# VHH binders against Putative glutathione-dependent formaldehyde-activating enzyme, part 15

Target 1, 157 residues: Putative glutathione-dependent formaldehyde-activating enzyme, of Halomonas elongata (e1vbt6)
Amino acid sequence: MLLEGSCHCGAVRFRVVSPHPYPFNRCYCSICRKTAGGGGYAINLSGDADTLVVHGAEHTSIYQAEIDGLTSPGERHFCSRCASALWVFDPRWPELVHPFASAIDSDLPRPPERVHLMLENKPDWVEIESREQDRCFAGYPDESIAEWHARLGLEEG
Below, E stands for the ipSAE of ESMFold2; O stands for the ipSAE of ESMFold2 at other seeds; V2 stands for 0.75 times the mean of E and O plus 0.25 times the DockQ between their complexes.

## First folded at step 13 (VHH; framework vhh_7uia_1)

Design r5 (from q1 with R30K K101R; at its last look DockQ between E and O 0.95; V2 from the best seeds 0.76)
Fold by ESMFold2 at other seeds, look of step 13:
Structure r5 (fold): chain B 157 residues (1-157), chain A 119 residues (1-119)
Amino acid sequence: as target 1 above (157 residues)
Amino acid sequence: QLQLVETGGGLVKPGGSLRLSCVVSGFTFKSYAMAWVRQAPGKELEWVSSISSSGSRTYYEDSVKGRFTISTDNAKNTLYLQMSSLKPEDTAVYYCARVPRDWAPFDYWGQGTQVTVSS
């Protein structure tokens, strides 16, 4: 599925092809919460890095988290004008890019189940709004984004 | 049977060069991105470099940029790391790894080859 996204102020627009467009995972870790989460979590999607097209790239900036004194190679791209979180690119996986669902303007399909991950880092004030079919993990889940889609028969081209 | 076999390590003086090779079998080499990671004694694994399956995109951690070059030879199912201007802090066991086609931990690793940079 072709995804189209933008920052709030309009300075940055982008498009990317994702075979995995369901916004199913809610990451509660401190990096996601503080850089891309308004309600205590963020939702990452997955896309083909070779298909990413960006308009207004001069208005993007990159944040790389520092973990235990070491800078992560993961690049969190955001609008330098309005601070909208846009996508993650991690050069360790050079063929992938991960737009945040919050930046996507295209209608996204409704996930039949959700995953709540990194709950060990969730702040006390955040309540988990889980449904019966949802899965919850203190740390990382046991499925990748692609595996979740494959298991449920939800892959797209 | 998946195999990743690193060779080319050794003892080299600071400022020297080495070329590491990783010969791959048991999966379609050209279908996967590949990476080099290293582990110095008593330290955690450190990502060094990745290359896309097509070879068109290459990436390096900051401390090796300009000194190391990752490449592939699809006809030989071989991943390379050309290392130049070696420093003592480059001393480590170097592993080649297959990068999964999704955002997941690296799933297959070689046995490693020791690189030692000392006077």
Scores: ipSAE 0.713, ipTM 0.908, lowest interface PAE 1.0, mean pLDDT 89
Fold by ESMFold2, look of step 13:
Structure r5 (fold): chain B 157 residues (1-157), chain A 119 residues (1-119)
Amino acid sequence: as target 1 above (157 residues)
Amino acid sequence: QLQLVETGGGLVKPGGSLRLSCVVSGFTFKSYAMAWVRQAPGKELEWVSSISSSGSRTYYEDSVKGRFTISTDNAKNTLYLQMSSLKPEDTAVYYCARVPRDWAPFDYWGQGTQVTVSS
């Protein structure tokens, strides 16, 4: 599915193809919470990095988190004008880009279940709004984004 | 059986060069991005470089940028790491790794080849 996204002020617009468009992941890690997750979590989608087209790229900035004293190679792209979090690109996985669902203007499908991950990093005041069918993990889940889609029959070719 | 076999390690003086090779079998080589990672004695694994499945996108950890070059030869199912201007800090076991096609930990690794940089 072709996804279209933008920052709030309109200075940055982008499009990317995502074979896995369901916004099911809620990541509660401190990096996602503080950089993109005003409700205590962020929803990362998966996209094909070769399909990413950006307009207004001069208005983007990159943040690389420091983890255990070392700078992560993961690049968190955001609008330098309005601070909207837009996507993550991690060069260790050079073919992937991870737009935040919060930046997507396209109509995203509703996930039949959700995954709450990195709960070990969640502060106590953040409530996990989980449904009976949701899955919760202290760290990373036991299946990938693609495996989740395949298990539930939600893959788009 | 899926295999990744690294060769080309050895002892080299500071400022020298080495070329590491990783011959791949058991999966469609050009369908996957590939990576080099290294582990110095007593240290955690450190990502060194990645290359997209097409070979068109390459990325490097900051300390090796400008000194190391990752490449592939699809006809030979082989991943390379050309290392130049080697420093003692580059001393490590170097592993060839397959990068998964989704955002997940690397799933297949070679046995590694030792690179030692000393005077």
Scores: ipSAE 0.685, ipTM 0.902, lowest interface PAE 1.1, mean pLDDT 88
ESMFold2 (binder alone), look of step 13: mean pLDDT 80; pTM 0.809

Design r6 (from q1 with A35S; at its last look DockQ between E and O 0.82; V2 from the best seeds 0.71)
Fold by ESMFold2, look of step 13:
Structure r6 (fold): chain B 157 residues (1-157), chain A 119 residues (1-119)
Amino acid sequence: as target 1 above (157 residues)
Amino acid sequence: QLQLVETGGGLVKPGGSLRLSCVVSGFTFRSYAMSWVRQAPGKELEWVSSISSSGSRTYYEDSVKGRFTISTDNAKNTLYLQMSSLKPEDTAVYYCARVPKDWAPFDYWGQGTQVTVSS
């Protein structure tokens, strides 16, 4: 599925193919919350890095978080003009890119279930609005995005 | 059934070179991105380098950039790490790892090969 996204001011626009448009991963970690998640979490999608096309790339900046005193290789791309969070690229996974759902302008399908991850980092004021079929994890999920799609039959449809 | 076997480690003086090899079996080698990670004594695992499944995109941790080169030989199902200008801080056990197709912790790696850089 082709995803189309942009920053709020319009200086940056992008497209990316996502072979796995589900699930919407709600990440409650402090980095996602502070950089992209005004409601207490960010929603990360997955895309094929080789398909990413960016217009206005000169208006992007990169933030790399420091973890345990070391700079993470993960690159959080955002608009340098309006501060919109756009995508994450982590060179450790060179074939993946992770647009934030908040930056997507094209229609996104509603997932049949959602994943809530990094709940150990969630601040007290954020309420988990889980459904019965949702999965909740203190840290990372025990099921990959591809396994999730296969279990639910979504890659077949 | 899935196996990754690292070789090529050893003792080297500062400024020297080594070439690590990782022979892979049990999965379609050309379908996966691959990575090298390392662990110095008493330290956590550290990512070193990754290569896309096509071999066209390579990435390196900052401290090794310009000194290490990752490559593959699909005919031999083998991943390589050419290490040059070695420094004492490069001393570690080096592991070959398969990169998952989603954004998840690495799930398969070998037994490792020791690299020691000292005078």
Scores: ipSAE 0.634, ipTM 0.882, lowest interface PAE 1.3, mean pLDDT 85
Fold by ESMFold2 at other seeds, look of step 13:
Structure r6 (fold): chain B 157 residues (1-157), chain A 119 residues (1-119)
Amino acid sequence: as target 1 above (157 residues)
Amino acid sequence: QLQLVETGGGLVKPGGSLRLSCVVSGFTFRSYAMSWVRQAPGKELEWVSSISSSGSRTYYEDSVKGRFTISTDNAKNTLYLQMSSLKPEDTAVYYCARVPKDWAPFDYWGQGTQVTVSS
């Protein structure tokens, strides 16, 4: 599925192809919460890095988290004008890109179940809005984004 | 049977050069991105470099940028790491790894080759 996204101010627009368009994966880690997740979590999608097309790229900036004094290779791209979080690119996986669902303008399908991960990092005020079919993990889940889609037969392309 | 075999390690003085090779069998080499990872004594695994399956995009950890070059030879199913201006901090066991096609931990790598940089 072709995903189209943008920042709030319109300075940056992008497109990316994703066979994994379901916004099911809610990450509650402190980095996701503080950089992209005003409700206490962020949703990373997955896409093919070779298909990413960016308009207004001069208005993007990159944040790399520091963990115990070491800079993570993961690049969190955001709009330098309005601060909207746009996508993550991690050079360790050079063929993948992870747009934030919050930046996507295309209609995304509703997931039949969701995954709540990194719950040990969730602040107390955030309530998990889980359903009976949802899976919850204190840390990393047992499935990748691609594996979740494959298990449920929800891959597109 | 997936097999990745690293060679080319050894003892070298600071400022020296080495080229590591990783010969691959058991999967379609040109279909996967590949990576080098290293582990110094008593330390965690550290990502060093990755290369896309086409060879057109290469990425490096900050401490090796400008000193190391990753490359592939699809005809030989071989991944390379050209290491120059070596420093004692580069001392580690170096592993080649296949990059998964999804955002998941690396799952296949070799037994490693020792690189020691010492005066």
Scores: ipSAE 0.720, ipTM 0.901, lowest interface PAE 1.0, mean pLDDT 90
ESMFold2 (binder alone), look of step 13: mean pLDDT 80; pTM 0.811

## First folded at step 14 (VHH)

Design t1 (framework vhh_4orz_3; at its last look DockQ between E and O 0.81; V2 from the best seeds 0.75)
Fold by ESMFold2 at other seeds, look of step 17:
Structure t1 (fold): chain B 157 residues (1-157), chain A 118 residues (1-118)
Amino acid sequence: as target 1 above (157 residues)
Amino acid sequence: EVQLVESGGGLVQAGGSLRLFCAASGFTFRSYAMAWLRQAPGKRREWVASISSSGRTYYADSVKDRFTISRDNAKNTVSLQMNSLKPEDTAIYFCARVPKDWAPFDYWGQGTQVTVSS
């Protein structure tokens, strides 16, 4: 699926192809929560990095989190004008880019179940809003974004 | 089965150069991104460089401008040219296949030792 996204102010627009467009995973870790998590979590999608096309790239900036005193290679791209979180690119996985669902303007499909991860880092005021079929993990889940789609027969392509 | 075999390690003086090679078999090499990782004694395995299937390259800050990753899809090899070597580059170097999803690396070789003497 072709995903189209943008920042709030319109200075940055982008397109990316994703075989995994379902916005199912809610990450409550402190990095996601503080950089992209208006509801206490963020949702990462997955896309093909070679298909990413960006308009207004001069208005993007990059944040790299520090973990245990070391700068992570993962790049959190955001609009330098309006601060909208846009995508994560981690050069260790150079084939992938991870747009935030919050930045996507295309109609995303509804996931039949969701995953709530990194719950050990969730602040007390945030409610998980878990449904009966949802899966919850204190840390990382036991399947990847691609494996979740494959298990449910939801891959596109 | 997926197999990755590293070679080219050795002892070198600080400021010197080495070139590592990785021979890949058991999978469609040209369709995967590949990486080099390294592990010094008592430390965690750390990422050094990656190369996409389309040839885009990325490097850890500590090796940028000194190391060059490359691939040869006809020979199913990935290489790491290491220039201006420093004692802190001393480690076992591993060739790895990058998964097609955002998941921990699951295939790497036995490694080749690089030792940089001061």
Scores: ipSAE 0.773, ipTM 0.925, lowest interface PAE 0.7, mean pLDDT 91
Fold by ESMFold2, look of step 19:
Structure t1 (fold): chain B 157 residues (1-157), chain A 118 residues (1-118)
Amino acid sequence: as target 1 above (157 residues)
Amino acid sequence: EVQLVESGGGLVQAGGSLRLFCAASGFTFRSYAMAWLRQAPGKRREWVASISSSGRTYYADSVKDRFTISRDNAKNTVSLQMNSLKPEDTAIYFCARVPKDWAPFDYWGQGTQVTVSS
């Protein structure tokens, strides 16, 4: 599926192909919450980095989180004008890019279940809105974005 | 089974160069991104460089402009050219296969020792 996204002010627009378009994965870690998740979590999608096309790239900036005094190679791309979080690119996995669902303008499909991860980092005021089929993890889940789609037969070309 | 065998390590003076090689077998090499990791004494394993299946390259800041990762799909090898070596580059260097999904690395070799003397 071709995903189209943008920042709020329109200075940055992008497209990326994703075989994994379901916005199921709610990450409650402090980095996701503070950079993209005003309600307490962010949803990362997955896409093919070779297909990413960006218009207005001069209006993007990169944030790399510091973890235990070390700068992560992971690049959180955001609009320098309106602060919209756009995508994560981690050069350790050079073939993947992870747009935030919040930046996507395309009609995303509805996930039949959700995953709630990094709950050990969740502030007390954030309530988990889990349902019967949802999975909850204190840390990382036991399946990747790609594996979740494959298990449920939801991969798209 | 997946096998990754590193070679080319050794002892070198600061400012010198080494080239590491990794021979890969047991998987479709050309369809995977590959990486080099290293582990210095007393430190955790850290990422050094990655190369995508299409040949795009990325480097940790500490080695940028000094190291070059490359691949040869005909020989199923990945290489790391290391120039302007510093004592801080002393480590065991591991060749790794990058998973196709966003998941922890799970295949790397036994490593090759690089020692940079001052």
Scores: ipSAE 0.787, ipTM 0.929, lowest interface PAE 0.7, mean pLDDT 92
ESMFold2, look of step 14: ipSAE 0.727; ipTM 0.917
ESMFold2 (binder alone), look of step 14: mean pLDDT 86; pTM 0.870
ESMFold2 at other seeds, look of step 14: ipSAE 0.764; ipTM 0.924
ESMFold2, look of step 16: ipSAE 0.762; ipTM 0.926
ESMFold2 (binder alone), look of step 16: mean pLDDT 87; pTM 0.875
ESMFold2 at other seeds, look of step 16: ipSAE 0.770; ipTM 0.926
ESMFold2, fold request of step 17: ipSAE 0.717, 0.760, 0.752; ipTM 0.919, 0.921, 0.917
ESMFold2 (binder alone), fold request of step 17: mean pLDDT 87, 87, 87; pTM 0.881, 0.881, 0.880
ESMFold2 at other seeds, fold request of step 17: ipSAE 0.758, 0.711, 0.755; ipTM 0.921, 0.906, 0.918
ESMFold2, look of step 17: ipSAE 0.763; ipTM 0.926
ESMFold2 (binder alone), look of step 17: mean pLDDT 86; pTM 0.874
ESMFold2, look of step 18: ipSAE 0.776; ipTM 0.930
ESMFold2 (binder alone), look of step 18: mean pLDDT 86; pTM 0.874
ESMFold2 at other seeds, look of step 18: ipSAE 0.755; ipTM 0.923
ESMFold2 (binder alone), look of step 19: mean pLDDT 87; pTM 0.877
ESMFold2 at other seeds, look of step 19: ipSAE 0.738; ipTM 0.917
ESMFold2, look of step 20: ipSAE 0.768; ipTM 0.926
ESMFold2 (binder alone), look of step 20: mean pLDDT 87; pTM 0.876
ESMFold2 at other seeds, look of step 20: ipSAE 0.763; ipTM 0.923
ESMFold2, look of step 21: ipSAE 0.705; ipTM 0.914
ESMFold2 (binder alone), look of step 21: mean pLDDT 86; pTM 0.874
ESMFold2 at other seeds, look of step 21: ipSAE 0.761; ipTM 0.923

Design t2 (framework vhh_4orz_3; at its last look DockQ between E and O 0.94; V2 from the best seeds 0.79)
Fold by ESMFold2 at other seeds, look of step 14:
Structure t2 (fold): chain B 157 residues (1-157), chain A 118 residues (1-118)
Amino acid sequence: as target 1 above (157 residues)
Amino acid sequence: EVQLVESGGGLVQAGGSLRLFCAASGFTFRSYAMAWLRQAPGKRREWVASISSGSRTYYADSVKDRFTISRDNAKNTVSLQMNSLKPEDTAIYFCARVPKDWAPFDYWGQGTQVTVSS
């Protein structure tokens, strides 16, 4: 599926192809929460890095978190004008890019179940609205984004 | 079965060069991104460099401009040219296959030791 996204002010627009467009996973890690998730979590999609097209790239900025004195290679791209979080590119996985669902303007499909991950980092005030079919993990889940889609028959090429 | 075999490690003096090789088998090599990782004694494994299936290259800041990752799809090999070596580069170097989804690396070799003497 072709995903189209933008920042709030319109200075940055982008598109990317994703075979896995369901916004099912809620990541509560402190980096995702503080950089993209005002309600306590963020949703990262997965897309083919080779298909990413960006308009207004001069208005983007990159944040790389520091962990234990070492700068993480993960690049969190955001609009330098309006601060909208846009996507993550991590050069350790050079074929992938992870747009934030919050930046996507295309109609995303509705996931039949959700995953709540990195709950060990969830602030106490955040309440999980878990449903019967949802899965919860203190750390990383036992399925990748691709495996979740494959299990449910939801892959789109 | 996925197999990754590193070679080319050894002892070298600071300022020297060394070239590592990784022979890959058991998967469609040309369709995967590949990486080099390293682990010094008492430290966690750290990422060194990656190369996409389309041969785009990326490097950790600590090795940028000194190391070059490359691949040869005809021979199913990945190599790492290491120049201007420092004692801090002393580690076991692992060749890894990058998963096609955003997941921890699951396949790497037994590693090859690189020791840089001052």
Scores: ipSAE 0.736, ipTM 0.917, lowest interface PAE 0.9, mean pLDDT 91
Fold by ESMFold2, look of step 14:
Structure t2 (fold): chain B 157 residues (1-157), chain A 118 residues (1-118)
Amino acid sequence: as target 1 above (157 residues)
Amino acid sequence: EVQLVESGGGLVQAGGSLRLFCAASGFTFRSYAMAWLRQAPGKRREWVASISSGSRTYYADSVKDRFTISRDNAKNTVSLQMNSLKPEDTAIYFCARVPKDWAPFDYWGQGTQVTVSS
């Protein structure tokens, strides 16, 4: 699926092809929450880095989190004008890019189940709104984004 | 089965150079990104460099401008040219295949020791 996204002010627009368009994965880690997740979590999608096209790239900035005293190679791209979180690019996986679902303008399909991960980092005020079929993990789940889609027969393209 | 075999390690003086090689087999090499990682004694494994299937290259800040990753799809090899070596580069260096999804690396070589003496 072709995903189209933008920042709120319109200075940055982008598109990317994703075989994994379902916004199922709620990450409650402090980096996701503070950089992209006003409700206590963020949702990362996955796409093919070679298909990413960005208009207004001069209006983007990059944040790299410090984890255990080390700067992560993961690049969190955001709009320098309106602060909208846009995507993550991690050069360790150079063929992937991970747009935030919050930045996507395309209609995204409804996931039949969701995954709630990094619950050990969830702040006390955030309540998990889990459904019967959802899965919950204190840390990382046992499936990648691609594996979740493959298991459920939901890959596109 | 997937196999990755590193070679080219050894002892070198600070400021010197060394080239590592990784021979890959058991998978369609040209369709995968590849990486080098390293582990110094008492430390966790550290990402060093990655190269995409299309030969785009990326480096950790600590090795940028000193190391060069490259690949040869005809020989199924990935290489790491290491220049201006420092004692802190001393580590076991591992060749890894990068998964096609956002998942932990699951295929490693046995590693090759690089020792940089003061």
Scores: ipSAE 0.741, ipTM 0.915, lowest interface PAE 0.9, mean pLDDT 91
ESMFold2 (binder alone), look of step 14: mean pLDDT 87; pTM 0.876

Design t3 (framework vhh_4orz_3; at its last look DockQ between E and O 0.90; V2 from the best seeds 0.79)
Fold by ESMFold2, look of step 14:
Structure t3 (fold): chain B 157 residues (1-157), chain A 118 residues (1-118)
Amino acid sequence: as target 1 above (157 residues)
Amino acid sequence: EVQLVESGGGLVQAGGSLRLFCAASGFTFRSYAMAWLRQAPGKRREWVASITSGGRTYYADSVKDRFTISRDNAKNTVSLQMNSLKPEDTAIYFCARVPKDWAPFDYWGQGTQVTVSS
């Protein structure tokens, strides 16, 4: 599925093809929450890095978090004008890019179940709005974004 | 069965060069991104470089401009040219297959020792 996204001020817009477009994966870690998550979590999608097309790239900046004293290679791209979080690119997985669902303007399909991860870092005021079929993990889940889609028969071209 | 076999390690003086090789078998090599990682004594395994199936390359800051990753899809090999070596480059170097999803690496070789003397 073709995903189209933008920052709030309009200086940056992008498109990317995702075979895994369902916004099911809610990450409550402090990096996602503080950089991209106004409701206490962020939703990372997955897309094919080779299909990413960006207009207004001169208005993007990159943040790389420090984890356990080491700078992560993961690049969190955001608009330098309005601070909108846009996507993550991690060169350790160089064929993937992870747009934030919050930046997507095109319609996204509704997930039949959700995963709530990194709940160890969830602040007390954030309630997990889980449905009966949802899965919850204190840390990382036991299936990837692609595995979730494959298990449910939801992969797209 | 997926197999990755590293070679080309050895002892090198600081400032010298070394080229590592990785022979891959048991999977469709040309469809996967590949990576090199390394592990120094007492340290965690760290990412060094990656190369996409299409040949785009990425490097950790500590090795950028000194190391070059390349691949040969006809021979199912990945190589790592290491120039201007420093004692802190001393480590066991591992060749790895990058998963096609955002998941931990789960296929890498036995590793090859690189020792850089001062």
Scores: ipSAE 0.750, ipTM 0.916, lowest interface PAE 0.9, mean pLDDT 91
Fold by ESMFold2 at other seeds, look of step 14:
Order: sequence, then C-alpha cells, then structure tokens
Structure t3 (fold): chain B 157 residues (1-157), chain A 118 residues (1-118)
Amino acid sequence: as target 1 above (157 residues)
Amino acid sequence: EVQLVESGGGLVQAGGSLRLFCAASGFTFRSYAMAWLRQAPGKRREWVASITSGGRTYYADSVKDRFTISRDNAKNTVSLQMNSLKPEDTAIYFCARVPKDWAPFDYWGQGTQVTVSS
C-alpha cells in the first residue's frame, strides 16, 4: 500500500510503500512517548526504505536517542518548523523505514487486533485501552510487524 | 543453516590499513542486507557499517570516511576495508545478517580480532 504522510504545517510531505499498513503496534516506551506519543504511546509502521520519496526534506531534522550511554544510530525525523514526528530510519536495518501512523494522511486499515508493548515503561496516568483480542507485553512482543501481518493474512506486498 | 565466517584480522600499526572478509552460506545472500559490528575490550557490541542487498552503504560516525563496506554477491562475501586505523578501532569484528524486519540481529559470525598499536 502506498502511504502518504505530512507534517502539520505542510512543509514536509512524503510517500512510502508499505506491505504492512495496519496501525496495530502501540509502543509505550519513553522514547516513543516523548518524541511522537502525546497520548502515551506511538504507532510505528513499516515500509520499504527504497520507495521513500520526500518533498521538503530541507525542513526535516533528526534526533538520535542516547541509550545506556551510547548514541543510537536510529534517526527520528521530524519537521523543523512544526515539530511533527514523521518517520524513523535506522541504518542498522537500511532497507526499512518506519513512518509514524500519526503522520499518515492515507486512510489506514483497521487492525483486527492490537499489540501493546513496553508497558514496563508506561507512566501510571496512561491508560491501556485493550480489547479482548489485543496482546500486552511488558517488553518487546514475540513477533515482528511483518510476522503479525503474515499471521493474520494482512500483508499487502 | 546460516553460517558467517570472518577473516582477515590481525595486528596493524596506527595509520595502517586492513581488509576484513566474511564468507556467507546457508541462505540467499543476495537478498539480505549485511552489517559489520565490533566489540572493544570491556565494552558492548556496536554497529560499524551496513550494506543493502542493492549495495547502498551506511556507516557509524566514528568510522565514516575511513572504512568502506562492500559485497560480492557472486562469491557470497562481505568485506570491510579499514583505512587510517586508530588504537580505538581495536576490537573483535563481527559480520551479521540483517533481519528483513525491525528485529534484533539473529545471525553473527564468531568474529575476527583487529588490534591497532600506537
């Protein structure tokens, strides 16, 4: 599926092809919460980095988190004008890019189940709105974004 | 059965060069991105460089402009050319296969020692 996204002010627009367009994966870790998750979590999608097309790239900035005293190579791209979080590119996985669902303008499909992860880092005020089919994990889940789609027969490429 | 075997390590003087090799087998090599990582004495393993299946390259800031990752799909090998070596480059260097999803690396070689003397 072709995903189209943008920042709030319009200075940055982008497109990316994703075989995994379902916005199912709610990450409650402190990095996701503080950089892209005003409600206490962020949803990272997955896409093919070679298909990413960016208009207004001169208006993007990059944040790299420090983890255990080491700067992560992971690049969190955001709009320098309006601060909208846009996507993550991590050169350790150079064929992938991870747009935030919050930046996507395309009509995303509804996930039949969701995954809530990194709950050990969730602040007490954040409420988990899980459904019967949802899965909850204190840390990382036991399947990847691609494996979730494959298990449910929801891959698009 | 995925196998990755590093070679080419050794002792080199500061300012010198060394080329590492990684022989891959047991998977469709040309379909995977590959990476080099290193572990200095007493430190955690760190990412050094990656190369996509199509040959696009990325480097950690600490090695950019000094190291070059390359691949030969006909021979199922990944190489790391290391120039202008510094004592802080001393480490065990590991070849790794990059998973096709955003997941922890699951296949590594046994590593090859690189020691840079001053």
Scores: ipSAE 0.750, ipTM 0.918, lowest interface PAE 0.9, mean pLDDT 91
ESMFold2 (binder alone), look of step 14: mean pLDDT 87; pTM 0.881

